# Designs tried in a protein design chat: VHH binders against q9lmt1. Part 7

Target 1, 351 residues: q9lmt1
Amino acid sequence: MLEKESDLTAMEKPNNKHAADSFSSEDLVSPVKKAKKSEEVSGGGEAVAAVGNREAEEDKPSFVSEEKKEFLVEADVAEDKGARHTMEDVWVVLPDASLDFPGTLRCAHFAIYDGHGGRLAAEFAKKHLHLNVLSAGLPRELLDVKVAKKAILEGFRKTDELLLQKSVSGGWQDGATAVCVWILDQKVFVANIGDAKAVLARSSTTNELGNHTEAGNPLKAIVLTREHKAIYPQERSRIQKSGGVISSNGRLQGRLEVSRAFGDRHFKKFGVSATPDIHAFELTERENFMILGCDGLWEVFGPSDAVGFVQKLLKEGLHVSTVSRRLVKEAVKERRCKDNCTAIVIVFKRV
Short names: E, the ipSAE of ESMFold2; O, the ipSAE of OpenDDE; V2, 0.75 times the mean of E and O plus 0.25 times the DockQ between their complexes.

## First folded at step 1 (VHH)

Design h02 (framework vhh_8h5u_2; at its last look DockQ between E and O 0.01; V2 from the best seeds 0.00; counts 0 for: pae E 18.7 > 2, unsure alone 56.0 < 65, grease 24.8 > 24.2, placed apart)
Fold by ESMFold2, look of step 2:
Structure h02 (fold): chain B 351 residues (1-351), chain A 123 residues (1-123)
Amino acid sequence: as target 1 above (351 residues)
Amino acid sequence: EVQVVESGGGLVQPGGSLRLSCAASGSTFSSYDYAMGWYRQAPGNQHERVAIIYSGGSTNYPDSVKGRFTISRDNAKNTGYLQMNSLKSEDTAVYYCARETYSGKYWDTFDYWGQGTQVTVSS
């Protein structure tokens, strides 16, 4: 009873006008309707201040990017080590990510670094990547998509360069994958190395027959990132040209499944790269929220499933901090995620 | 060549049940970001997704069939199923199974569709 491995084959034409499925996820398994009355945020002119004044230590306060324009950016993170003895995930949530680089463009930054072989590469990336991206010229006055992408590319290159120097001097071989978001004004940049994912929840352009309200329509999950594994043709080609060997189980040198990461210094000569894929899109009324997650989250949540779960909780009026915690709790407690599990939920609220 | 074949359609009275099967050949179901969906099309209408199951086992249904239809899959047999209970006349359609990828593994999504199986609900 020896099963033959399948190949993924596409014979369809490329979509000319559609890059996204017009079908959407309807709902998630959760029979309980919440009747919670949130007395801290009841609406009105002080809602942002009331959110900022929540002092409960058991609920991590949401980070709010201050907006004077069309929308607020609210985000929070949750993490759980699952069944592992160590936590090697590291995260960044900066609704105001200007640091010492002021400017007229709003700058927000969010990231998950999934460490392997130790936490040191992930911690280094948390400490240095965003600063290196800013120093490389991330736009702060006039938005320029090409300049922003160039700054992100240079930031990744510089961060890995410095990380590898510290890895040599410190004698460690840790690595980390990354999924990163920058929001400049109303433009979102998503960059990744490895197998963590970013998923966007977006409204449909039309109801079934017409102009029904968007509040009744399910959100579509759009995966903004692609995985980097040694099996992928472009990744495989680079690895093999560098003298790397890809085993029958798809691992570089029999060991490393991902083909891109920070660190992993002994694998860099075999084509492991810290060069990210970078995508950009404009925020409009249709973009409702994003979910960033490490591989642990996505092992037990499909993208549409996760979007449906988050959408339900947001419609019940729950704060993003509670939504993030419930998403990770569902993954670990109910769906039995064994790996480290980290998720960031980023909500775009129209004002 | 990858292909899927639907079976199990037929004529049934309102309130009855049918179980549709989707047998895959030429490739196996994979946990790598593979989803399976069931769609239906009545004459003069667009295709409607009536069920989807993701590699992690999570499912989703539109309100029109939720609680009546159940999707499942048996990866060892390369077969997916749609259990259809409490059938109504408006469920009359050709039912298709499709192999789908919604993850970011590749940006160009492909769909493998069968030829369909007719379900007719009438007295």
Scores: ipSAE 0.000, ipTM 0.118, lowest interface PAE 18.7, mean pLDDT 75
Fold by OpenDDE, look of step 2:
Structure h02 (fold): chain B 351 residues (1-351), chain A 123 residues (1-123)
Amino acid sequence: as target 1 above (351 residues)
Amino acid sequence: EVQVVESGGGLVQPGGSLRLSCAASGSTFSSYDYAMGWYRQAPGNQHERVAIIYSGGSTNYPDSVKGRFTISRDNAKNTGYLQMNSLKSEDTAVYYCARETYSGKYWDTFDYWGQGTQVTVSS
């Protein structure tokens, strides 16, 4: 039914004006000084015929500019949620990261973040880690391995700090493991926290002809990461010193399996750290490819087995996108990985 | 429109052999982004992949058929084959040919498969 109306109105208020002031002055001129002319003297000194000692042009050693063996980096990623309801993995594939941050050093960046308790920590790390590493002084003009490692460490620290602030303000508790790769020209940096892994496939011999020997010599699988699980002796000791308890199931406070991760806000006081291990190496003709993977991949693939699988597909001439896809397919469908499965395959080609 | 026609099924005794064919029209099995697979469905069961062949020619088999089944492909004929030897009663199913594909970053899609061919292994 009912009605009501009402009106209300009004008010105006006003004006004010002020003011002017002026100030002025003045002059000062000062002066010309004339500095003097002085004189002549003519002296006719004799043209002593300087016997041109033909200094033997020392054959400057032709610095054969070591032809910077340029490596082409081809990479792609595949993922599958597996039997899980949600995907908590996120990834970064930047074969040319120099586009956003110019410098003389070529830069590529690859990462997998495996989220736990949700996806938010992994997503945050994906957005911020690379930028924080660059901002921390990752070399772009002159390669310094120490400077690069320091920048990576600081980038991880800063990322976790900001993530934890976001975790508090957002009211979430997610964590994430990480495996990250930076390629600066021919120098590769691998950083990890948690149980995500990087595996390098390396040839045993360099054939003189630089051709990947068709000879059936299996590539050696080299694990470039150290896992950070609470049950591992060094990590266990560190966690216990921080007042954390590792349960009979190998989990910190009966909940967290990893001892290093981004986020995990409630476990930081028990010694969970975002400090990565960092491995650095130089690309040579012996480095064929690298596999980055989450824990789900590595649960069903051993390092050598994964390398053999990828090598076979690459020999068939498959593109890296197909290879990564087949790897994840094998993990989830054939080997029955029950968790999220993410893999990045990075192929090193000599140009 | 992509069409797949499976053939070669039938009644066979235990220990017998069959060769299935899969003829595709309107598209090819031959691409680096594709795999061709044979699947079977027994009554009351889900689809089971019994063989797969990738673009490079690599093959994979589950343990249930490994050593007995062989997948192959003739790209010129756009035809897939499944040679089945030492057949068992447990191999009785409708057999389907399919092209597997990749969507986005997930490997879990099928582009197409046919109506299937019945294989019955009985004494």
Scores: ipSAE 0.005, ipTM 0.226, lowest interface PAE 9.8, mean pLDDT 84
Fold by ESMFold2-Fast, scan of step 1:
Structure h02 (fold): chain B 351 residues (1-351), chain A 123 residues (1-123)
Amino acid sequence: as target 1 above (351 residues)
Amino acid sequence: EVQVVESGGGLVQPGGSLRLSCAASGSTFSSYDYAMGWYRQAPGNQHERVAIIYSGGSTNYPDSVKGRFTISRDNAKNTGYLQMNSLKSEDTAVYYCARETYSGKYWDTFDYWGQGTQVTVSS
């Protein structure tokens, strides 16, 4: 377990560089300001062109304000045990999560919980996290980004508090990582603890018709989550300040690779946290889809590779249900993923 | 350092029951945080897991034995158990106890294996 760590070979000075492509927010812009370029006017012998006589419904705006910013969200999940005998991943796919809490804002919710040391923490989080986030004040009528972020933070805190109480009474210490998405109106909130990952596929440019059909321009993969592993400098520092020890193989107390999780009751004193990183961005015509995956998916797919794989299948006209299943099948059968493999593909369509 | 020894196997009629025991000895460090599993091997087959109790205390079973087999652990005795009820001829195999520290995502990778105990369901 303790493998020459007393030599102090890993100095805990914060690294100056951004750690990874694990979190790239530099390209995330809340609203996209369209710069209208001037049309080239080369001819002009016709000085006046009258607008055609149109029907009454054609004289009104071609769009309704309530429909103008609406996106159709299509999503599906696929899962496979990999080489393991049991499935410890659980998931949530709620295209309309506001159904249990009536309101006027669109609300979609998606999550993957990757259990470790058993399923009980993942199952608890699946059952309670979204309800706790709603109860903490997730906006229902008018979006307030600050209120939404506070509700998500409180939801995670409350869920872990209740989970830990149940783990004490039940005599277990199962843990779970989480990657969670809420779509409120046109704003996307991504919250994560642990090493599950959310990746966004975004166009570098948009078609003026807003259909993202430019064939010669590949989508950019943007990692929306920062993984919480004990070996990463910020997490390592926090763990060591709590009295935790990181083994030579990168595990907290020789056991946990992750530094944040729901549950893991016996490791809370050593710095295991259920506080998520939260990233928010605006849906525009540039955002094509998101891929949520447990770490098993991401061990065999780089973010750009996964985006390219999904984009190819979507261009072939395959439905999101088929796309998600093909992605997981590729990971397990062709790329030899040995872990539980769960992926959610979320496609954004503007109609 | 850590050793596991299985016991409790034998010959039993279909519909009968047996309780297997897995006694662990060795290091007492983290003695209560190991994953412990029961595997079986019928002639000509690879090992099949029939029960696991995870380091956190939760359990899991394949459909072939779910509802019939129960894994448990007595931490005071450092002993694991497999209660097998409603035994079928298909349950005939050598049963192995495997013990692992909670070390990762590959719950089929165990550090310590016993030599096995024969269970025969016949007649």
Scores: ipSAE 0.005, ipTM 0.330, lowest interface PAE 10.5, mean pLDDT 74
ESMFold2 (binder alone), look of step 2: mean pLDDT 73; pTM 0.749

Design h03 (framework vhh_8h5u_2)
Fold by ESMFold2-Fast, scan of step 1:
Structure h03 (fold): chain B 351 residues (1-351), chain A 124 residues (1-124)
Amino acid sequence: as target 1 above (351 residues)
Amino acid sequence: EVQVVESGGGLVQPGGSLRLSCAASGFTFSDYSIAMGWYRQAPGNQHERVAIITSGGSTNYPDSVKGRFTISRDNAKNTGYLQMNSLKSEDTAVYYCAAVEYRTGYDSWEYDYWGQGTQVTVSS
């Protein structure tokens, strides 16, 4: 019907935002590429090698095969305000974060910042955390796991330091929780403060012979993060040593449910920390996808349920952008999530 | 207070060069979440992206301008540039500077700040 099409597709006069049609995330961010992995020297004692019995020489022997492993990382985000009047969740989706700070290691970065008391702390973290992590020495040439973890810790510390200075000068006291992912080469680093959660969907361990007909097997949900709530024993102990009080309803000074956050300037003296827990793991053929979500998502989805929901849609051939939207829609419309609800789905495809 | 302002447009003969500038105020191009791009609109055509640069300096160009146009950024001056070489009559358009940030919501990108445009005319 021409009348219906006119009602449905009538557009205002094109303005500057129409140019957004030619501006895409694909234009800004290249697919995640993995740098060639250095081969491990396959041990001393090879019979035909002058280098095999010399401990001071670590040159790459010509008889060791070069191994290149490559994964394509596809990711997208969806959000919904829920029943709230404001949207205080903020996110980052950088499938190729090396575009911002070039190096030979592939780098992907994803994050959700769940703001409370306003959006300013979440927005500050979005703009500055990754930069501060890179500046603190996140590896860009050759992966060192200890160096990477140290850079992430320092990045969180510096981000909170600078954020608190800006909160003082600006007269605001907003706070934010964070769940953050960096993918460096074959290694995934997950860092969190607060109650946002990262869940991994991983295939079952197979026997040495494998099973050629197991394409339909369900995935196991693995929680990669530890929540930081004031009521949990270790967090409670730190708060009480700082002179903080946990109310009967589990809130720091009767207000804050989380024990770690960026910002929350007035609660820092009571033990609110921006120090993350960091979990690292290797990407193999077993890792299928990850789901990052704020507390609103996890209030209405158990980890196994979320993995099953995403797996079903991916098996139906739906793109990750559609999958993330369907996940958030299910949470808000069918499961009645009342909080801000944000989810990032990250899919690992072997090439 | 928060804006981008273009300059450097004008009339140039085919084969000539122009350098466009984009001065930002109220935000910084050094912010890693911000990308800057140049877009053009010729009479009767839709807007077309001609260059994009991320805060880390990575660039992208369509085939129509690749090798002829170079986008750059001076974070100390908070200014972006488009160097246009070997100009053709087909490059005649109003050129817009845009700064973009990751947006919340289902769309990955929106333009946060647009300039008013600067006219580039390539004619003999």
Scores: ipSAE 0.000, ipTM 0.173, lowest interface PAE 16.8, mean pLDDT 74

Design h04 (framework vhh_8h5u_2)
Fold by ESMFold2-Fast, scan of step 1:
Structure h04 (fold): chain B 351 residues (1-351), chain A 124 residues (1-124)
Amino acid sequence: as target 1 above (351 residues)
Amino acid sequence: EVQVVESGGGLVQPGGSLRLSCAASGFTFSSTYYAMGWYRQAPGNQHERVAIISSGGSTNYPDSVKGRFTISRDNAKNTGYLQMNSLKSEDTAVYYCAKDYTVEVRGSTYYDYWGQGTQVTVSS
């Protein structure tokens, strides 16, 4: 009789329950998520900048700086199912990702994968993307920005290739969006597919009115990611050239709001891509923190609002673990986010 | 309040063994998703990393302690451990544990939440 439930329990991955650690926050089993609501809560004015996917992120003179700067990176995550039955978001927080792959460059890695149609694509990406990026040649000794970007692109391509093969053999078609960060030496690389966002809080030498910024002045929110939605002109054009149709409600083949994702096997022929936008920037004393969030977070928080919320709590002396939990609690309880809500806060401190 | 408490140090003869413990409170120190490290500092020297364990359970040790030291963690107790065997006089130092929050940028590694440390003395 007890064996009757063993087949139902096999919905979970047995190896996750038997990890070397006595604890895993990834070992939860939930019923299939109901259709995601993509309702947007209008916020205040935005102090945001567009993100490019080229090395021209900053125009710097060809001059060797003799300045040495050190940064301490502190990060944590919080998650909440919202009003959904299933948790389809998964995440990665690795403040030192170099331990499993020796080299002289320290590597920090953070990611959120927002699953749709099930959790399997998000879980596959969590397990394989970073390894595939490393295997594709992510720099381990000397940083080369072009080599790093090529490794990230190849990692995404290889991950989707292997994921699609597994989806065919397993008979599933789950998909997932992704926002991923690698910190190598003094450089931050942000890669995204879909509608999850990374937002940077950066101090300004002047405010929006041209006055000099003093300690305690608000930080500027910079959106580091470019969302991939079927309705956006550039994505719409790409989809239509692939033979895809965008319905009157802005959905690819009447179903997907996003134009890029891992998985979504049956939509690949209609233009769903796993090719990320990649943005790179250098850490300086101006970069204070980053917020990574799934679509659910950003529906109820504008980028400037989220930066202000996090900044206030950090100034009150709260630990990043508490700050992340307060951010998600505010989103779900006060701002009534009904979708899965996951956020990672990454704080850069000068040493 | 955020704190880290190292314990288990003491005086031991060469060839002896000690087990160090690192208890964290006020934050999730030994989460599955955080790297944890043990560091030591002898008088006049910089901190040296002697063990680190990743979220995936992979470990790394410098050649000076490889095969003699073993790092582990207990997430349920929010506690990390360092098992030290075949101790040598050069292992004499104050031992610290740290949650790994550091990206090294051309300088020394610095970690948040260093405690007071625990003294290990190996004397003949």
Scores: ipSAE 0.000, ipTM 0.124, lowest interface PAE 18.4, mean pLDDT 73

Design h05 (framework vhh_8h5u_2)
Fold by ESMFold2-Fast, scan of step 1:
Structure h05 (fold): chain B 351 residues (1-351), chain A 123 residues (1-123)
Amino acid sequence: as target 1 above (351 residues)
Amino acid sequence: EVQVVESGGGLVQPGGSLRLSCAASGFTFSSYSYAMGWYRQAPGNQHERVAIIYSGGSTNYPDSVKGRFTISRDNAKNTGYLQMNSLKSEDTAVYYCAARYKLPSGYTRYDYWGQGTQVTVSS
């Protein structure tokens, strides 16, 4: 349902955006904390009333509060089959995922699922993972980092559980890697399984006077994800303890390069896991943008190279929709990426 | 040209009911691209949100109207609605429909507001 919003990436109308700006933007596109919650919220009595009163006081308008530095989140996706006959990459772009859940924190959600052995596992993850994370208790009212991480972890577990049941009944064995991002208020959560990668572009240099580096100067590329490949020592050890065999070319049972994925039901007994690594960080004036990409993108772009490419186009004033398309086009046409290539660019603009 | 137009306002007695309509033209509603809300403003007061329906169909209401007002939309008719029951004298106001389109990129938002429709609740 929420995923349908990502299909609107190509639509650049309507253009009436002035007279109505006098009303709260958050009232129309996201729940606002000052709106009293329904009696249906989990919990009741004095505890719920106390939390509601506290939130109402925190939401009290203050002219001084307008001086807080805020970010606008803008994101878009581009994809290309490369030299392959099929497209097994699937993506999610929900820049305002809270729209369907009143009384929630502002939430943005982005994901790339790189299918292998078919598209069915990636499609299942696209349809169900975010909903399973929400059902597992992703914070909707007040951010708690520990609760958010637990919800993400449980969401991955439940998604794989349900996916494997469907794969048995449907007679398929597809698998998918995942790189997923949730932005709750000013906190970013990155979760991954497999070899898809998230890279952050962060201001790395402050001049000798203590001022931040000007926009357009080189940004530092920070890899936010740890790849899960069968050849890496910790993953190899875990696989071997499960009775799995890693071939001389680094593949589990001679087939899988990755050690973690959704699906791949035949390989679960040999140690293929759907447990993600989760990394969280705070958005500050230093964070400029993120790039999410499947292995096809990262095969032809190093992290620093991708950051430099995106920064140059953003400095030229190009919209994120054009930037993401140019990045994927460069990967496939100029750098000859042969695999499916999907990238999401997420830009944090200062207000 | 893009716009929304309210209708259905009028005079009712306390305890009565009214259904307001919000017809969109020049663009189409989508459950995935629009949040739509109803706002009201009484003379001398600031505007107040009385109902919102989010892109996925979930709704929210302030305590003052919760249980009495119901917001809905019909995408096939390109129209939003506010069903108002058990009306009170304090519900007297000009009611405005607002629709917000958010691009998939997330940061650009486009708002459409109607001209308002008067609701008067008096004995």
Scores: ipSAE 0.000, ipTM 0.195, lowest interface PAE 13.5, mean pLDDT 74

Design h06 (framework vhh_8h5u_2)
Fold by ESMFold2-Fast, scan of step 1:
Structure h06 (fold): chain B 351 residues (1-351), chain A 123 residues (1-123)
Amino acid sequence: as target 1 above (351 residues)
Amino acid sequence: EVQVVESGGGLVQPGGSLRLSCAASGSTFSRYSYAMGWYRQAPGNQHERVAIITSGGSTNYPDSVKGRFTISRDNAKNTGYLQMNSLKSEDTAVYYCAAKTYWSPGLKYEDYWGQGTQVTVSS
């Protein structure tokens, strides 16, 4: 495993020159897991199903250099430890995630990894997941939705496989949840494991679900992810078939709040999975922005409230960097989020 | 590791048809295949892409062959095909198949090339 990870060298082939991409050994400062507060479960009475937008299977070639409208993507992140002594959230903001390979498709990548039991699983996922998704066949020259989804699934599988090998050799048990976004051309792919959430703000008309009469096309909050908690029927069934026990507070083996995660080596035998749910949708004039957040954000913000908060600040002319900082500050300072709190705001503008 | 074998080249008259086949093998291609493509090189011309097809079936063609050439693939057999109709003398070239993957040392996009097959459209 270790030899496999350290021995990546450049290859030069006719018409396909590759740059050297050797991974250096990084010394990780061993973080100590600070158990997140999960005994204080206040999820209300809402078991929300993820709402996928247009997941059309029809692909269009995008490497033909015809004149077409594009989206400008502006994004930033903010984070706060809350009341915790350690920061175990890790994030990725890559407006160009092409990995030094020229292609005709624009690739943007954003992710939040919420570590538990320490920071090592989240850091591993940050370093390796996108590379593994690219190597598994994420389209770069011609978009194919089925190929993209298969590449994301394989990327998650390979990342967890390599991470688990590293956890054995390193003697650690860290785990991490993930919410990840890839934007290819005008199509967005959202993948999640665990309880981190992605919310889309989308314009609606009075002829849809709204009865709004002013200003036209008000924003609706659409939850794009399905949370993976042990208490949900499909997750509970898998856990119970694996011999796992769910405590009265909804924790797997009395410890994990989530039923899917990277790592968590000793819980894999009880049904903890790294298989993501994936949703894809097309960017149109109706999609305004997305909010990615860890569990800590969503404990104190409902999806509609978060969309309204962000929309108000954007209408005031604030830059996405300020908006993301204000959102996290509101969560921690005014709404008293006690957990690690990380949010990424992604704004779509037509050009 | 990945081997690409082409067949079906030959001599044909203007206005005729020809079908090229490309068989790709190897565990890397089976696992990390993104696309298959056909490229051609004629004397005095630049090397050019003729057709591309992804594992999911999406295709693209340059204007020079669009409507005349059709690319297809059989994923179960790891085989790609190029159906060439209404052939012109300008289509005379050596045709190369490329098996496209995202896995290689260094985690880069990598193409594996066939040996080439001659297509000659008489006069």
Scores: ipSAE 0.006, ipTM 0.363, lowest interface PAE 10.4, mean pLDDT 77

Design h07 (framework vhh_8h5u_2)
Fold by ESMFold2-Fast, scan of step 1:
Structure h07 (fold): chain B 351 residues (1-351), chain A 123 residues (1-123)
Amino acid sequence: as target 1 above (351 residues)
Amino acid sequence: EVQVVESGGGLVQPGGSLRLSCAASGFTFSDYEYAMGWYRQAPGNQHERVAIITSGGSTNYPDSVKGRFTISRDNAKNTGYLQMNSLKSEDTAVYYCAADEWYGSSEYLFDYWGQGTQVTVSS
């Protein structure tokens, strides 16, 4: 099996008019072409059955008063425009985000913004989101999880507020989905809007030495993000309460597949939200690495396949920069991804 | 400060019933979309998941407790519950409540955990 987890993003991309500008009409793809790509990668019904048959192993988080083991964070990004004429994905890689914002608490920040209808919303988010999160009170001296989550929520709200003002003055209607990670001390915060995805590779066991990287040790792929699509019951209900209409093909006002995004000025009154889901977890001996990807990556890689691909290259001793490039190259050249493809690989090394 | 606190543990006879409660403070279940779960650990064993309930009310159980245990939540009381029926000696464990505003994977990575409550099924 190429994947064991569900991948629903390929079938449910934002509509062609919003995903591609009028100048990109040659990049427009029919629903038949999108369906063919999804059939070659994965089927939703079989993927759902595979997920439903799994019983997850879950452990209590280690936040009891044991001596913490420090982790070094090593990360890089790769991108390719695929078969598209334009590149609307934008990214952030800051393995030491504390350089511009002094504090004693270790801070790393990574993000992918997947633009639709142009790249201006994604570029705005890249420039402003992290700054707005920091100014909203992201902890820099002592970690408080509730304070960190509130700062992230406020940062998203403020970024969208300012972005919408700029979109009005500039006369543009671009939108962007986001998957964002902050690592504070030993705690990881994942925030997302839309259909970009973060996947964690986690060890099923630890050896006698507590060594995280064991030869032949299987890694489990854990999806850390909740996708926001208009067709999903929870989002559909929220949109309808806001006065929005979901078309028979599952699109908000007949156009957007996603229910949450930065920008999309004309759809805000119909329920498009920039409020993220935020998930936090503790770094332990079990967490090996994380993969962030836009929907283009996840169309051709199931989460388990991506984890296996990255693990194999890391075991061969390849640098994270080479691993990221090989992952995107595999997606575009071997797996025939035709959309913009961006991936960030974040590796956690024990000190 | 966000915390969850378990109560309702104790000693019960095989075939008996017990109801565990999980009281949340520092947040309300209506503030965000919180999922909650129950986990247990017997001496010498790893933690295992017993039940999950999502913000929308969907539930998930392993086969070992399916049909015997029921997870529920009362958002007005900011409390989650685990109703345990037809208890067996194999159910003896420390039971932990966990909560987080996330439900998006088959493995829920909960952020907030209680200290645990002992359940003993014997005699």
Scores: ipSAE 0.000, ipTM 0.180, lowest interface PAE 15.6, mean pLDDT 75

